# VH-VL binders against Protein NifQ (nifQ), part 3

Target 1, 180 residues: Protein NifQ (nifQ), of Rhodobacter capsulatus (Rhodopseudomonas capsulata) (p20629)
Amino acid sequence: MLHFPDPFATGPGPVIPAEALGFILAQGLRECAAGLGPLTARLGLSGADLAALRDRFAPGLELPDLDLPRPEAGPDQQAIETLILWRAGVATPEARWLAAILARRSMETRHLWEDLGLPSRPWLSGMIAHFLPGLAAANARNMRWKKFFYRQICSDAAFSLCLSPSCDDCDERAACFAPD

## First folded at step 11 (VH-VL; from e3 with heavy chain Y60K)

Design f2
Fold by ESMFold2, look of step 11:
Structure f2 (fold): chain C 180 residues (1-180), chain A 122 residues (1-122), chain B 107 residues (1-107)
Amino acid sequence: as target 1 above (180 residues)
Amino acid sequence: QVQLQESGPGLVKPSQTLSLTCTVSGGSINSRDYYWSWIRQPPGKGLEWIGYIYYSGSTKYNPSLKSRVTMSVDTSKNQFSLKVNSVTAADTAVYYCARETIFGSITPFDYWGQGTLVTVSS
Amino acid sequence: EIVMTQSPATLSLSPGERATLSCRASQSVSDYLAWYQQKPGQAPRLLIYDASNRATGIPARFSGSGSGTDFTLTISSLEPEDFAVYYCQQRSYWPYTFGGGTKAEIK
């Protein structure tokens, strides 16, 4: 306990998981307002899933695009989604929603926590530890999440899935490709 | 409407491999939105989840059976299959295939096959 | 593994009566609990998911309640077609587990 630190050991209280999901919805809405696409496309979920997520974590929030189907996904997104579903450690709806969201937002170019609209990297790690405990345990070396995802799917698939797009366009490239 | 149908031999000898196939009609198994599961029920007893397979080939098995169970998909035939190795009389059961929705309207097993009885005896 | 315990094992009632079926989980499963109905020679049929949501096409006489470890299926007024075995199932944790069943019999 006191001997082994965890990503939540930050002083006054842990990350609040419901608030993390609120930040994610807010980021999706900002991108819709900016004309970047429908909310379903920004978050990787159908309108039905978005409505259910909203009802649980942001009741009463008005969302657009709730009648739209789940968008198609490219091979990297599909592979990351499958990885997260497998590694989640639980079978809950929240784990399934986050598998889709994390996979979709990993296709963006900035750090994953930034593209999720989260306040910081500890918020991302805290949310994952709470909703996806198996995934958190699998990243015991505390790799940056996009690097972890691409490394995991590369071990299961062709070399073409190994390139991390966020590391090519960020100042923290060395941290993204740190060796094993 | 989606329909599921189990097929396979009704009698298997001890120590052999039980093999079953589920044929899906009215929908595609090559979908990100569903898990495809096997569930069994010994005569007069309750239900036991065996495991699922995903369109990608990813699987999860009940730890009580994990070393003996494999599943596969054949997307060209719209089928998924179950093998249980080294069977004993304890594996005698009605075997069901079932669908679970994991994206969209997330629901537990909403479609089941009719079930097929597999008897393990010499 | 989450053990699901159903009671009573058998419920003997007449058509028109109210049925109350209980399901207890060995640890909290939040509200991620399903109820199924099974008639002899048939596959199970989904009735309730997430503790209280009726599946499509399920009559309003079926209702579910509870959260955490204690769950209830209620049939407000039994119809002749409702005499069957009922199973609960948790879906928070792998592996999925089912209760042992409650048989609703006509008296």
Scores: ipSAE 0.818, ipTM 0.903, lowest interface PAE 0.9, mean pLDDT 87
Fold by OpenDDE, look of step 14:
Structure f2 (fold): chain C 180 residues (1-180), chain A 122 residues (1-122), chain B 107 residues (1-107)
Amino acid sequence: as target 1 above (180 residues)
Amino acid sequence: QVQLQESGPGLVKPSQTLSLTCTVSGGSINSRDYYWSWIRQPPGKGLEWIGYIYYSGSTKYNPSLKSRVTMSVDTSKNQFSLKVNSVTAADTAVYYCARETIFGSITPFDYWGQGTLVTVSS
Amino acid sequence: EIVMTQSPATLSLSPGERATLSCRASQSVSDYLAWYQQKPGQAPRLLIYDASNRATGIPARFSGSGSGTDFTLTISSLEPEDFAVYYCQQRSYWPYTFGGGTKAEIK
């Protein structure tokens, strides 16, 4: 069995959730400035959600597009969001916001932590551990998060969530657990 | 204005299945912003959350009832349903359906049905 | 599951008096605590959410406070229509759980 290092042991130190969200917002804002679309579409949240998120983690930060509704999502994004919400272990607004963000950013092409604008994967794992402890626990073997999400939603056609994947017999194990 | 209404038999025999339907009007069930929940209240007692169903059909049940509870959703009828198998007298309660807003103006149960009494009796 | 404990079980007061209801969680639920009012033969009605936010249409005499494990619902001056059962509910953890309720009755 492959042993993966503790994300907190190899990371930049203790992950500060507010800082992680700061990075995510900054990435979204950069993309907005680049003309890629409104912040709501970039992060998968309504203006109301963004405003609430700001008020909690980045008071005083001016955000665009706060009057816009929640953007539409494709079936994969919806499935991933549903999975994360179900696995979160908590029902806090923070967990819900992060679930939406993670689902939306999973639709991008790079590693999830890159597309979130985080410095490294340990930052992502630390943030998830804090806001979505059930999800963190479900990924006990430290699978790459996008792969973890897709594996979970693909295991059941009805997207009824299965237990943690059995990866020992998987042909793509090396790819799923490849070093960062 | 959103309205919820429970419907189903008010009397169920022991060991049988309790079946209820909640009809939603004034708003669509087919939304990512809501959980649709069932909550029950035995006579003279407190409230117990049974579970929720999402527009996609995803469900979460109270562990205390998980083995006996099934929920379903019919977006075409704007309805969601509850089934409780193998009922006993302990399942006698007023059953409520309720809406929870999980995105946007995040709020707990702000809309409730009027409730329907289900009595388990031989 | 999170156990919600309400006190007192019964509160006997007169119209015009101040009512103070307590709700305690077995562990921290942050500020994600709601209060409901239930009158006989009716469904619960949301009063307060997120510990201190009044729901739409709720009179100003209702206020909520607290965070973590200890919460309070205050009715500054009881109106005759305020005599009912009040429930607290946490929504931090699954499953959602309610307190046992406090019955506000007329003295």
Scores: ipSAE 0.869, ipTM 0.939, lowest interface PAE 0.6, mean pLDDT 92
Fold by ESMFold2, look of step 12:
Structure f2 (fold): chain C 180 residues (1-180), chain A 122 residues (1-122), chain B 107 residues (1-107)
Amino acid sequence: as target 1 above (180 residues)
Amino acid sequence: QVQLQESGPGLVKPSQTLSLTCTVSGGSINSRDYYWSWIRQPPGKGLEWIGYIYYSGSTKYNPSLKSRVTMSVDTSKNQFSLKVNSVTAADTAVYYCARETIFGSITPFDYWGQGTLVTVSS
Amino acid sequence: EIVMTQSPATLSLSPGERATLSCRASQSVSDYLAWYQQKPGQAPRLLIYDASNRATGIPARFSGSGSGTDFTLTISSLEPEDFAVYYCQQRSYWPYTFGGGTKAEIK
């Protein structure tokens, strides 16, 4: 079959890291509307943090659940959050918010960029490079981010307990064949 | 509500180890929402951030102190501690412990201990 | 490491006057800058965070402005209790760094 660029293909355009946070908020809102839980639980942040994040990256957006405290987290979520905080390379509030969000969304079953509501994996990598430069530098082999996180937290536990998702769950199946 | 209080010896001889403890009351040190920091101030001079410890035990230290500093946390006593090895007169300072909120209403050092002067002299 | 430069080193003013304190970062710290007040024998007290937000319990006469590299603390009308040393601190990069201080003293 002949292949050619699809002139009707649509995408969100070039990666704009600050807009990635808008996509993440929109995904959380979509899940709230679907009855999956409060926004704080979907994104791993308190209402106070969500309000501050909104004020910087989506001013004027109405958010629910802004009076709720930060939800509890299981051990894998806590470990990933701690990893990202330590590796971030900066001390900014947005790095801290993203540490919580990335850890929480890594608990979901699909590719991390999908579970964040991002248009593509380059949006995830672009956002991380912009807001979490130390974390971006640490993933020098360009591993899928969720796989990278689970590998990193397993280094302090037994090797046999790496909980990375299967390659069947991601659009980057070909990258899973790389030696790493 | 939260209160921090430094404790430790006020006089340390050169080449010895300076050891300080911060006792936290009115809140738990075992929390994902705070960094627990040490900051020092030589007499008549400015402030220098030494480092933080997180509830998990993870730390970040000012490179200016190199490998001379270690921190630890004891959640059962609600305390965190600082050790500075191989001290010299340059380590004479008022040492403060402080809390930083990193989740919730993110805030820089909003609670400080009173400070404790540590003098290094022979 | 981010160098924070405060000016002037000393500000001699009378109660009721307006104080303007400057802090410059050696590279952009966004607006993640804090101001602290310190009186003799006391720990620093947080005044302003994120360049312009007053901390809890801080009177309205204290205000902060600026972003990037240039920041200002303004005390609109000095009270006797405001004569102290003021420090800025950037919180964008590790290690955290403080300015050298501005001493506000009675003229």
Scores: ipSAE 0.837, ipTM 0.909, lowest interface PAE 0.8, mean pLDDT 88
Fold by OpenDDE, look of step 11:
Structure f2 (fold): chain C 180 residues (1-180), chain A 122 residues (1-122), chain B 107 residues (1-107)
Amino acid sequence: as target 1 above (180 residues)
Amino acid sequence: QVQLQESGPGLVKPSQTLSLTCTVSGGSINSRDYYWSWIRQPPGKGLEWIGYIYYSGSTKYNPSLKSRVTMSVDTSKNQFSLKVNSVTAADTAVYYCARETIFGSITPFDYWGQGTLVTVSS
Amino acid sequence: EIVMTQSPATLSLSPGERATLSCRASQSVSDYLAWYQQKPGQAPRLLIYDASNRATGIPARFSGSGSGTDFTLTISSLEPEDFAVYYCQQRSYWPYTFGGGTKAEIK
């Protein structure tokens, strides 16, 4: 049975990856319950992927929409997902699931950690460090993750989807590298 | 039923470029759910992963071969290709293309081509 | 890269006997370990994935176990068609790496 930690327990303690995923699932379920769409569409995973993720990190948790296929993704989302997968440094299913989730949630409007339902940005960074160590290492300057993703896909010719300026030309540079 | 088939010259001279193509049938290469890989096997030896290509053209190569390997994908032809530059006798092997499923029913290499022998000889 | 070591190199057995093949990783690969069977002149065939899951169409006499660094492929009762070379493969880390193989030959 999945134990959802207190969302207000934001102490400086070590991030527990399984709990982080719990927060993400909880957020997706809230949105699903609110009628925003099926859980698969909220998290960018197929029912099969969600079931597998549940079985590994939240056994016994009942999830809706497990019979649905992987939802469609726009070009930006696909590019971000591909970037994360390439940068992950590992090839585990967990890494792949998280890559898909991060890409999908990057399409929302707030900070990535907020849209994931995490308590703070350090939770996101900790989770990424655990499941996607290569990605964590790539963000050595601790850029905001959503900005980091877009910067990466914009700077790579293989991801010719973004017209964002360089960091030096960005008027939000200070905010982008602001401490947590 | 998905099928993979390797094609290309079976003989390559030293220092030349080995070029192979994998043709996929019974399924589309243009999918987010698969990596398309090349794997080789020298005669009487084990298996070596060469690299993969994604439908978008994103690639990852084995560091042991990175400097000499290039992969490409042609979604219109449902094919992906391998090039190995500056070949030596050490590159003599049976070359396989294979599919890896990276989402959904995540599985390693469940579909393989029959393999094609490439001999490097003068 | 992760080094995969298989043992024994050769396994001589008779039909009907139990075969036990070992695969060791130089570091933990969790349960993301696959087993392949290869017969002469053929491509490898996936037997087991995620250490213990049988691939589609694989007979029940094949089973996998293990996690971390030590893995085992077991053939409960060898059939004549089971005499082949078996490879393990990790897919936790890039690059993917295979073991050197175990040849199961008829005694």
Scores: ipSAE 0.859, ipTM 0.933, lowest interface PAE 0.6, mean pLDDT 92

## First folded at step 12 (VH-VL; from f2 with heavy chain K60R)

Design g4
Fold by ESMFold2, fold request of step 16:
Structure g4 (fold): chain C 180 residues (1-180), chain A 122 residues (1-122), chain B 107 residues (1-107)
Amino acid sequence: as target 1 above (180 residues)
Amino acid sequence: QVQLQESGPGLVKPSQTLSLTCTVSGGSINSRDYYWSWIRQPPGKGLEWIGYIYYSGSTRYNPSLKSRVTMSVDTSKNQFSLKVNSVTAADTAVYYCARETIFGSITPFDYWGQGTLVTVSS
Amino acid sequence: EIVMTQSPATLSLSPGERATLSCRASQSVSDYLAWYQQKPGQAPRLLIYDASNRATGIPARFSGSGSGTDFTLTISSLEPEDFAVYYCQQRSYWPYTFGGGTKAEIK
């Protein structure tokens, strides 16, 4: 039986942060079925992490690619993942899984909540407030999350991330100043 | 098999800087999957987490040590290091380096160095 | 910070007996609680993580239970090599904190 949100539902009820993980898994599964890559690559986690996440938040859901390692990540994804790990305010496994997922899905082109497969933007903010309370507190101006991440890694790049005199080593800085 | 080994002086005078290095073998320190920690244990006492360093250079320190602690990572030598400034007799302890897995099979400290006693005296 | 309180401080038992060690957190740490064993002159060894998962190579006589604030390590039948100090550690919140330890010793 389904004891988590229907991953194909289009009009879910009120925000239930633990159920957000079910929607995220369902989005990854839809992208696998569409031939866009293995589930590990879509969500930024190893098969072992996906199995553990599934067991906690969507028990009984069949997942592919559980024997695959964590894929490599480009510098922006790594920077966002590191930001979220540090800002989370907690050390829990779900905060770590979400750091990887949020960083990976921020590499996609649509709104972050859409690319996570969440029903709405309030689901994204509710999930972050629940699992990543330090991150929620840091976004006090309620900025769109992907914009917030890019601005944060660019402001840190003023001191740490972009230490090269070459502009080519700092291509991510241009993303900080791009129109929203 | 991953192994960690602490190295550094066993005797440090008060107000000097305690400096230790952990050498990692059997695995790379340049990995998104691990935190690299220092943990200390005063003789006959319990364990105190000092802090971690991530491959990126990102750090987190126990507030109990505040601004006295600095950690660094040297990926070319597969090492991470601890400095504790302005030591007193209260910093006398066995110092351990340890690995935590943060992605994959998420586990707490599953690999520890053998520990090195640092005595702050005279 | 989260204070971890272990009881008893010392547990005096004979080989073959069942040992029950308690760890209490000052606030909920979910089930993100680890147990370590430490013998004299050695580093701690991970026994249990996430309250109930045995680490690789840990014998089945070691088991863990609990969630929230109250946790238990059980050794079903003590062997001579099990007489050591045991520490719990929470990993829900920064900084990581350890309990004060329970020494299991031969009666």
Scores: ipSAE 0.841, ipTM 0.908, lowest interface PAE 0.8, mean pLDDT 88
Fold by ESMFold2, fold request of step 16:
Formats: structure tokens, sequence, C-alpha cells
Structure g4 (fold): chain C 180 residues (1-180), chain A 122 residues (1-122), chain B 107 residues (1-107)
């Protein structure tokens, strides 16, 4: 059987990368309960993908909105999703789900690990190292993840979202300095 | 429903560039949910994945072919294309375009074109 | 690169018989294994994905099993239209790789 953490338990316990998905689902559920939108909109996945992710990582967890399609995304979300899909280093469904989730949650204003509902940044980095090893390797300087994503898409050579060699001169400078 | 159709020259001379286009109908290529791949099969042999292109223009190529392969997407024509440079007789194959669903009911190659034979010969 | 090895190369059977086709990966690909059927002059058709899920429109006589490195496609009772070549494909790692094929032919 897969490990299934209590999605509402919070603490500084050891990083268990496979259990991070449970915390992410719990955060999405809290936001649904707070009236912030359907689960598909909070996590950037269709109901079909959410059901498959749940069946793999949190079997038996009841989820709302499983009949809904994947919501549209703005250009920054699309660029980050594309970056993560390419950098993942593997072709697995969980890498694809995480590309969508990480891109969507990077549109929020707090630290990425907070907006994912993770207990800490080491949980975020551990999850990425486990499921997205190519992405982890690409962040060799261990930058905060949102900063890393925006630096990568800020490069004119890679994505044409930024016209400068440094984020201080980038047309989307605020995005280049987003907190992790 | 969704249909893919390959087109291009059936005969290419050695050292030249093989060029193929896949036309998609019954669905849009401008989508976050699909990879668009080329796959080839030499006569009487197995299948080799060449690479994919995403709607954004992002690509990934099989390392065995990487230096010789270029793919492109034209969303206005609902088409994606393959170029293979410096071909030899070893590049003689049936070339298929294929769709992979990467979000929403994640599925490997569920739609294929009918295939087009490209012969590399003098 | 993940090498996919299929056996047997040729499976000679009669209609109504059970067919068992094997696929082995050179390292674990989890459950992310697909099976395709290909008839002469036609494109491959997806049969099974994620080791055991039948694709849309695939008859129940086709089933898949296995995980990690060892996978099996079973056709419980061969129909005349099932005599074809079968390919497995892993989709855990780039590049995607296919097995060499198993030809199911009339005995």
Amino acid sequence: as target 1 above (180 residues)
Amino acid sequence: QVQLQESGPGLVKPSQTLSLTCTVSGGSINSRDYYWSWIRQPPGKGLEWIGYIYYSGSTRYNPSLKSRVTMSVDTSKNQFSLKVNSVTAADTAVYYCARETIFGSITPFDYWGQGTLVTVSS
Amino acid sequence: EIVMTQSPATLSLSPGERATLSCRASQSVSDYLAWYQQKPGQAPRLLIYDASNRATGIPARFSGSGSGTDFTLTISSLEPEDFAVYYCQQRSYWPYTFGGGTKAEIK
C-alpha cells in the first residue's frame, strides 16, 4: 500500500517526499472550504488528473470537483509549467502533475512551500528532488524555487519573457524576484 | 474524431534533408494537454521515438538523432513538422506522427497518423 | 536509455487459444508500460497503458499485468483479427523506448 499522511497534520517531522502530495491536496481542500474556488482551479489540474493523483498518493480521500476540466492559465503560469515539464528529467505522470501544481501555486504571493501547504522549504526541495530530479539538478545553487523559476523564464534565450541578462533589468522584474 | 495525417516527399536523396508535416484535424494543436511526436519504423523493424514538440515550441529529441533533428509547430495551420538532416539509407522508414495526452486522462500514444514511407535512395 | 526486451519473437497459435506475451525493462519503469498492436500496413493501436488499463474500445480479452521490470500481455482467446505484431513501450524515462515486438501468427 502507499503511505497516506494525515493531510491536516502539521509539524517539522522528517521530510517524506512521497507524502508531500497529501499536504498539497489538504491545502487545496482548505482553500475550497474558504471559498477561494474549485480544487481544479487551486491546483491547476483537471478533475481527472486530481482523481488519478489521489488514487496514487492518498487513496480513499474524498475530493470535490472531479468532473471539472483543467482551468486556463496565464502566460507566466504556462511558462513555468513548460519549464518544469522540460526540466523534470523523467516522463512520469507525477512529474506532469507536479509541473502543473508548481506552476499554479507559483502564481500565489506567499513562499511557494507555504502556498503548497508544505510544512517547510525542505519538504518542497525534497519533493522536487524525488519526483523531478532533473529540476533539482538544474537548481544547483539551491535558489529559492520561485526565484529560480522566474530567473529561468526571464532569460531571453530560453523563453523570451525577459529582455535583459539580469533580473534587475528585466521587463518583468517583479516576477524575477518573487519569493520562494 | 481527432485525426493526424502525415505529408511530404516519399523519396529523398542521401545527404539531403527529409521534411514531413503532420496536419491535425478534429482538435487543436495549441493546447497545454498534448505532446506531438514523430515515431519511425524501418521496413520490417520496430518503432523508434524521434521526439516531441509542445504547443509552445518546446522540444525534446531522442539523443540517438538529436544533432540531425528539428521539429516545429505552426498553430495557425494546426500542423507540426519534422526535419531530419543528412539522411542515409538507414533513415528509410515509415514515419508516423502521434499524439500523447500529458494532462487530463494521461495516455500514451492514443492517436497516430496513417504513416508515410520515406525512402532514402540515389 | 531503457532497453525493452520482448519474448517470444514469434508466437504461433490458433484462433481460440490463449496468448501470453512478455516484456522486460532493463531497469524499473514502475507501472508506466504500454502495449500496442500493429497490423501490416497500419499504424500501431494502443491496447494497454500503465501496465493494466485497457485503452478506449479495447475488448476485455486483452489484459496486462506486471510492474517494475517484468510485464505481460494476455489475450484470453485469440480472434482472427488478433494475429498481428505487439510492441511494449516504457514511458517513465526519456527517451521513450519500444520493445522489438512479438509477432502472433497462425499456426
Scores: ipSAE 0.836, ipTM 0.907, lowest interface PAE 0.8, mean pLDDT 88
Fold by ESMFold2, look of step 20:
Formats: C-alpha cells, sequence, structure tokens
Structure g4 (fold): chain C 180 residues (1-180), chain A 122 residues (1-122), chain B 107 residues (1-107)
C-alpha cells in the first residue's frame, strides 16, 4: 500500500514518484472546496478513473464526484493529451491518467508543478520520468514542461502562436531552459 | 451498444496492398476515450496486434509491421481503415478490428468485429 | 517486445472438471494482464482484465490471479461451452502481445 503524503508539504524533499499522485489528488480536493468545480473537471478524468487512481495511489481517501463523466476539453488540452499519450513510452493506466491530468493542469496559468500541487519542479520531473519515460526522454533539453508541450503542439498548428503562460516570449526567456 | 464490422476484398495478389475498413455503429469514433485497433490471426495460429489509430489521426504500429502499414480515420463516415503494403502469403489471416477504452474505465479489447479472412494468393 | 508463454498447449478435460491455465510474461507487466476465449470461427471474447477482474457478463466459474510475470486462469467447473482456445495478453508495454494459446478439449 502507498503512503498518502501531506498535501501541504512544500519545498525540495526526496522525490517519491508514486506519492506525487497523492499531492495531485489533494490539489484537486482543495480546488473543489474552493468552489472551482467538480474533481472530474479539475483533473480531467471521469469519476471511474479517479476512483481507480485513488485505489492504487491513495487507498482509503474519500473523493467526491465519482459518479460524473469526463468533461469535454478545448483544443489545446486535447492536443497536449494526445501528445503525452503518444510519447508516454508505456501503455499503462497510470500513464493514461497522467496524460489527462497533465493536459488539464497545463490549461492553468502558473507553473505546471504548482498547479498540480506538487512540492517542487523536481517532483514533476521525477513523476514523469517514472510513469512516462518516453515523455521524459523527449524533453532532453530539460525545458519547463508546459513550455515544452506548447512548443510541440504549435509546430503542428502553423496558425497557432507559440505562447507559454510560464514565459512571456518563447525565444527571449533563457529561464525557460532551466532544469525543471 | 457499439458494433464493429470489417469490410474489404477477401483476395489480394502478392506484392499488392491489402485495404480494409472498419465501420463503427452504436457510438462515435470521434472520441478521446477510445483507441481503434487492428489485430490479425493467421489460420490456425495466434493473435498479432497490428496497431491503433486515435480519433485525432495519431497512430501506433507494431514495429514488426511498421514500414508496411498505415491507418486512417474518417469521422464523417464513422470508419477507420488499415492498409498493408507489399503483401505476401505470410499476410494471409483473419483481420479483426477492435475497440479499447483508454479513459472512463480503462479496459482491453471488449468489442471486436466478426473478422474478415484475407487470402494472399495469385 | 514482451513474450507471453502459455502452458499447457492443450488441456484435455471432461465437463465438470477444474481447468488451470498458466501464462508467463518475459518481464513484469504488473497486473495488466487480460484473458480471452476464442471458439472456432468467432472473434476472441474478453474474460478477465487486470489479472483478476471479470468482464461484463462473464460467469463466476472463471477467475484469474497473479501479478508480475506469472498468471493463472481457473475455470472451477467446466461447462460444454467452455471448450475453446484461451489467450492471455499483456497491456503494460507497446506493442501489445498475446500468448500462443491453450486449447481446452473434451477428453
Amino acid sequence: as target 1 above (180 residues)
Amino acid sequence: QVQLQESGPGLVKPSQTLSLTCTVSGGSINSRDYYWSWIRQPPGKGLEWIGYIYYSGSTRYNPSLKSRVTMSVDTSKNQFSLKVNSVTAADTAVYYCARETIFGSITPFDYWGQGTLVTVSS
Amino acid sequence: EIVMTQSPATLSLSPGERATLSCRASQSVSDYLAWYQQKPGQAPRLLIYDASNRATGIPARFSGSGSGTDFTLTISSLEPEDFAVYYCQQRSYWPYTFGGGTKAEIK
């Protein structure tokens, strides 16, 4: 059985990839309590998938909205989800759950690790390396993940501009190439 | 209730292209929640996964066949298709289309077409 | 590619007997293992997924167990309709791979 981590922990501690899912669930629960929408909408998964994810990574955690279907997604979320599914490198349910979660949380405005409720950027990179090894290998330049996603999908849509909520100008911000 | 049905020629000459279509009824192929796969079975032998296509058009092919296969979707007709180039007698098989649920209760192939035999012969 | 090895190749039994079918993966596939039944001239039918979960409409005499590399399908009391070929399939890694099958025949 997995340990359920303290959802209020912050800062750089040892990265335990399986515990990252507990932080992500806790962030979704905080947003539900704040009135931002049902858990399914916050995390991009159906109630059935949330229950299965909970049973594996946070057993015993009480979750709301387990009877709700997966919400629809806008074009950018769909594109990022498709990218992650394609690059994951494995076919596991946890890789599929993370594809949906990462795509959904990339629609938020802060750094992806913050919007996932993770303690730090190394937690995000460690989780991806563990559950999505093909995606980790594709980001060999160690770009910030949300910028990496938007660059990948912008190259497929000639009409779309390369905009990143974490970077104001894709080509001028050296910070975008700092390690995650 | 979702139903899948394969269609295409039952005989194909060596070195030509095998072309099959799967028609989906009772549900939309234009969905984030499913992969649409082709699986084949040579007579008297086991099963080989050929690959999948997603509603977006993205694909994944078995490396054993990758250079010879392509797949496509036609969402307006609710169909997905398989082409296998440069066929030989080794490509003689029953070809199945199948659905995999990837979100909303992740399950392996629980809906299959009835299968269509394709024979590669002069 | 993950090699799935099924044993025995053929299992000769009578109705009412217990059947035990084995499947071994060449490396761990966690519990992401499915079992299918196939009768002549028919498509495969999903029996078990995630090693132990019965698919919709599958009778309770079918059960699955195992994790990692070693998996078992058990049919507690064979019915006449259960004489068929059984395949296992891993779904942890691309490409998906199937075992070579176990044929259950009337003794």
Scores: ipSAE 0.832, ipTM 0.903, lowest interface PAE 0.8, mean pLDDT 88
Fold by OpenDDE, look of step 12:
Structure g4 (fold): chain C 180 residues (1-180), chain A 122 residues (1-122), chain B 107 residues (1-107)
Amino acid sequence: as target 1 above (180 residues)
Amino acid sequence: QVQLQESGPGLVKPSQTLSLTCTVSGGSINSRDYYWSWIRQPPGKGLEWIGYIYYSGSTRYNPSLKSRVTMSVDTSKNQFSLKVNSVTAADTAVYYCARETIFGSITPFDYWGQGTLVTVSS
Amino acid sequence: EIVMTQSPATLSLSPGERATLSCRASQSVSDYLAWYQQKPGQAPRLLIYDASNRATGIPARFSGSGSGTDFTLTISSLEPEDFAVYYCQQRSYWPYTFGGGTKAEIK
């Protein structure tokens, strides 16, 4: 059984990538156990990608659904994934996996860090800074990440799939930059 | 099996635009799992990555060529294209199109076209 | 951009000999290093990816090693068809960059 660290036991130190991914996997597994769907669908990755991710960050962890293909994605999810991939600044598999995961989890209803199973938003920001440095740099004003994604896909001409209003027209713009 | 084939003029005059098309068969360009790239090789020299295009039209270009390069994709024809503006003799090269797998079984350029020589000359 | 440096530029060997090719990155590229073989008039062919994984159909005599900045391609026993130019490529950072190549020629 995979041991996950107590989110409240961790000091204010830098985010450990493997721990962050552990939380994400744990959340996906909980949702699987709850009958919400296969792990691939929960995290937006194929079984092959999940296996590779596991081998890199959680060797020996037993994961279900490793034989399943990459799940389909709606247009918003695809747009966000593409945006993150483009903004990542790196081309590593880790960056790509995280892009897919972030895009998929952005389709959930809570704050992104909550739906990822992370302890707080700083965990998310720290993970992004590590794996997706270009994306971190692009969010220089520390906007809420889900809002940031939608703003980016809506304002960029390269992304024609945006269904959300622009930030300039949003009455809750200030809330997007609210402190944690 | 997937096959790629470059096509376009083999001779371009200086200051004109180089235009090439890559036709993909045995697989679909319309996939989230691939980057479709152009790579060139001047005669007797090494390889230079030009850029990629995604199925959605998203692109990334080599900064060394960014100002002169444009890529496009036509999913209906299962093709993607490269344009290089304001060419000089330095753009004489064999141009390759290639596929990169970015999800599923992540691999670098495992499928290449045979390449097409483009000569820039008056 | 990441500068990839290959050495030697030319490697003269006889069939049956062991070939060792070096590739160095200007900064760490983790293990995301690929090796390609190119014969005259042909496109490059993927040999090794992720520093040490053989691509499909690649003979066992080809092996890759290394991580970070220093990588090695080894051909345990050269076959006549192995005399070609070999390129390394990093895919950790944009833009993708290739080494200058090592030409393996017959002595």
Scores: ipSAE 0.881, ipTM 0.950, lowest interface PAE 0.5, mean pLDDT 93

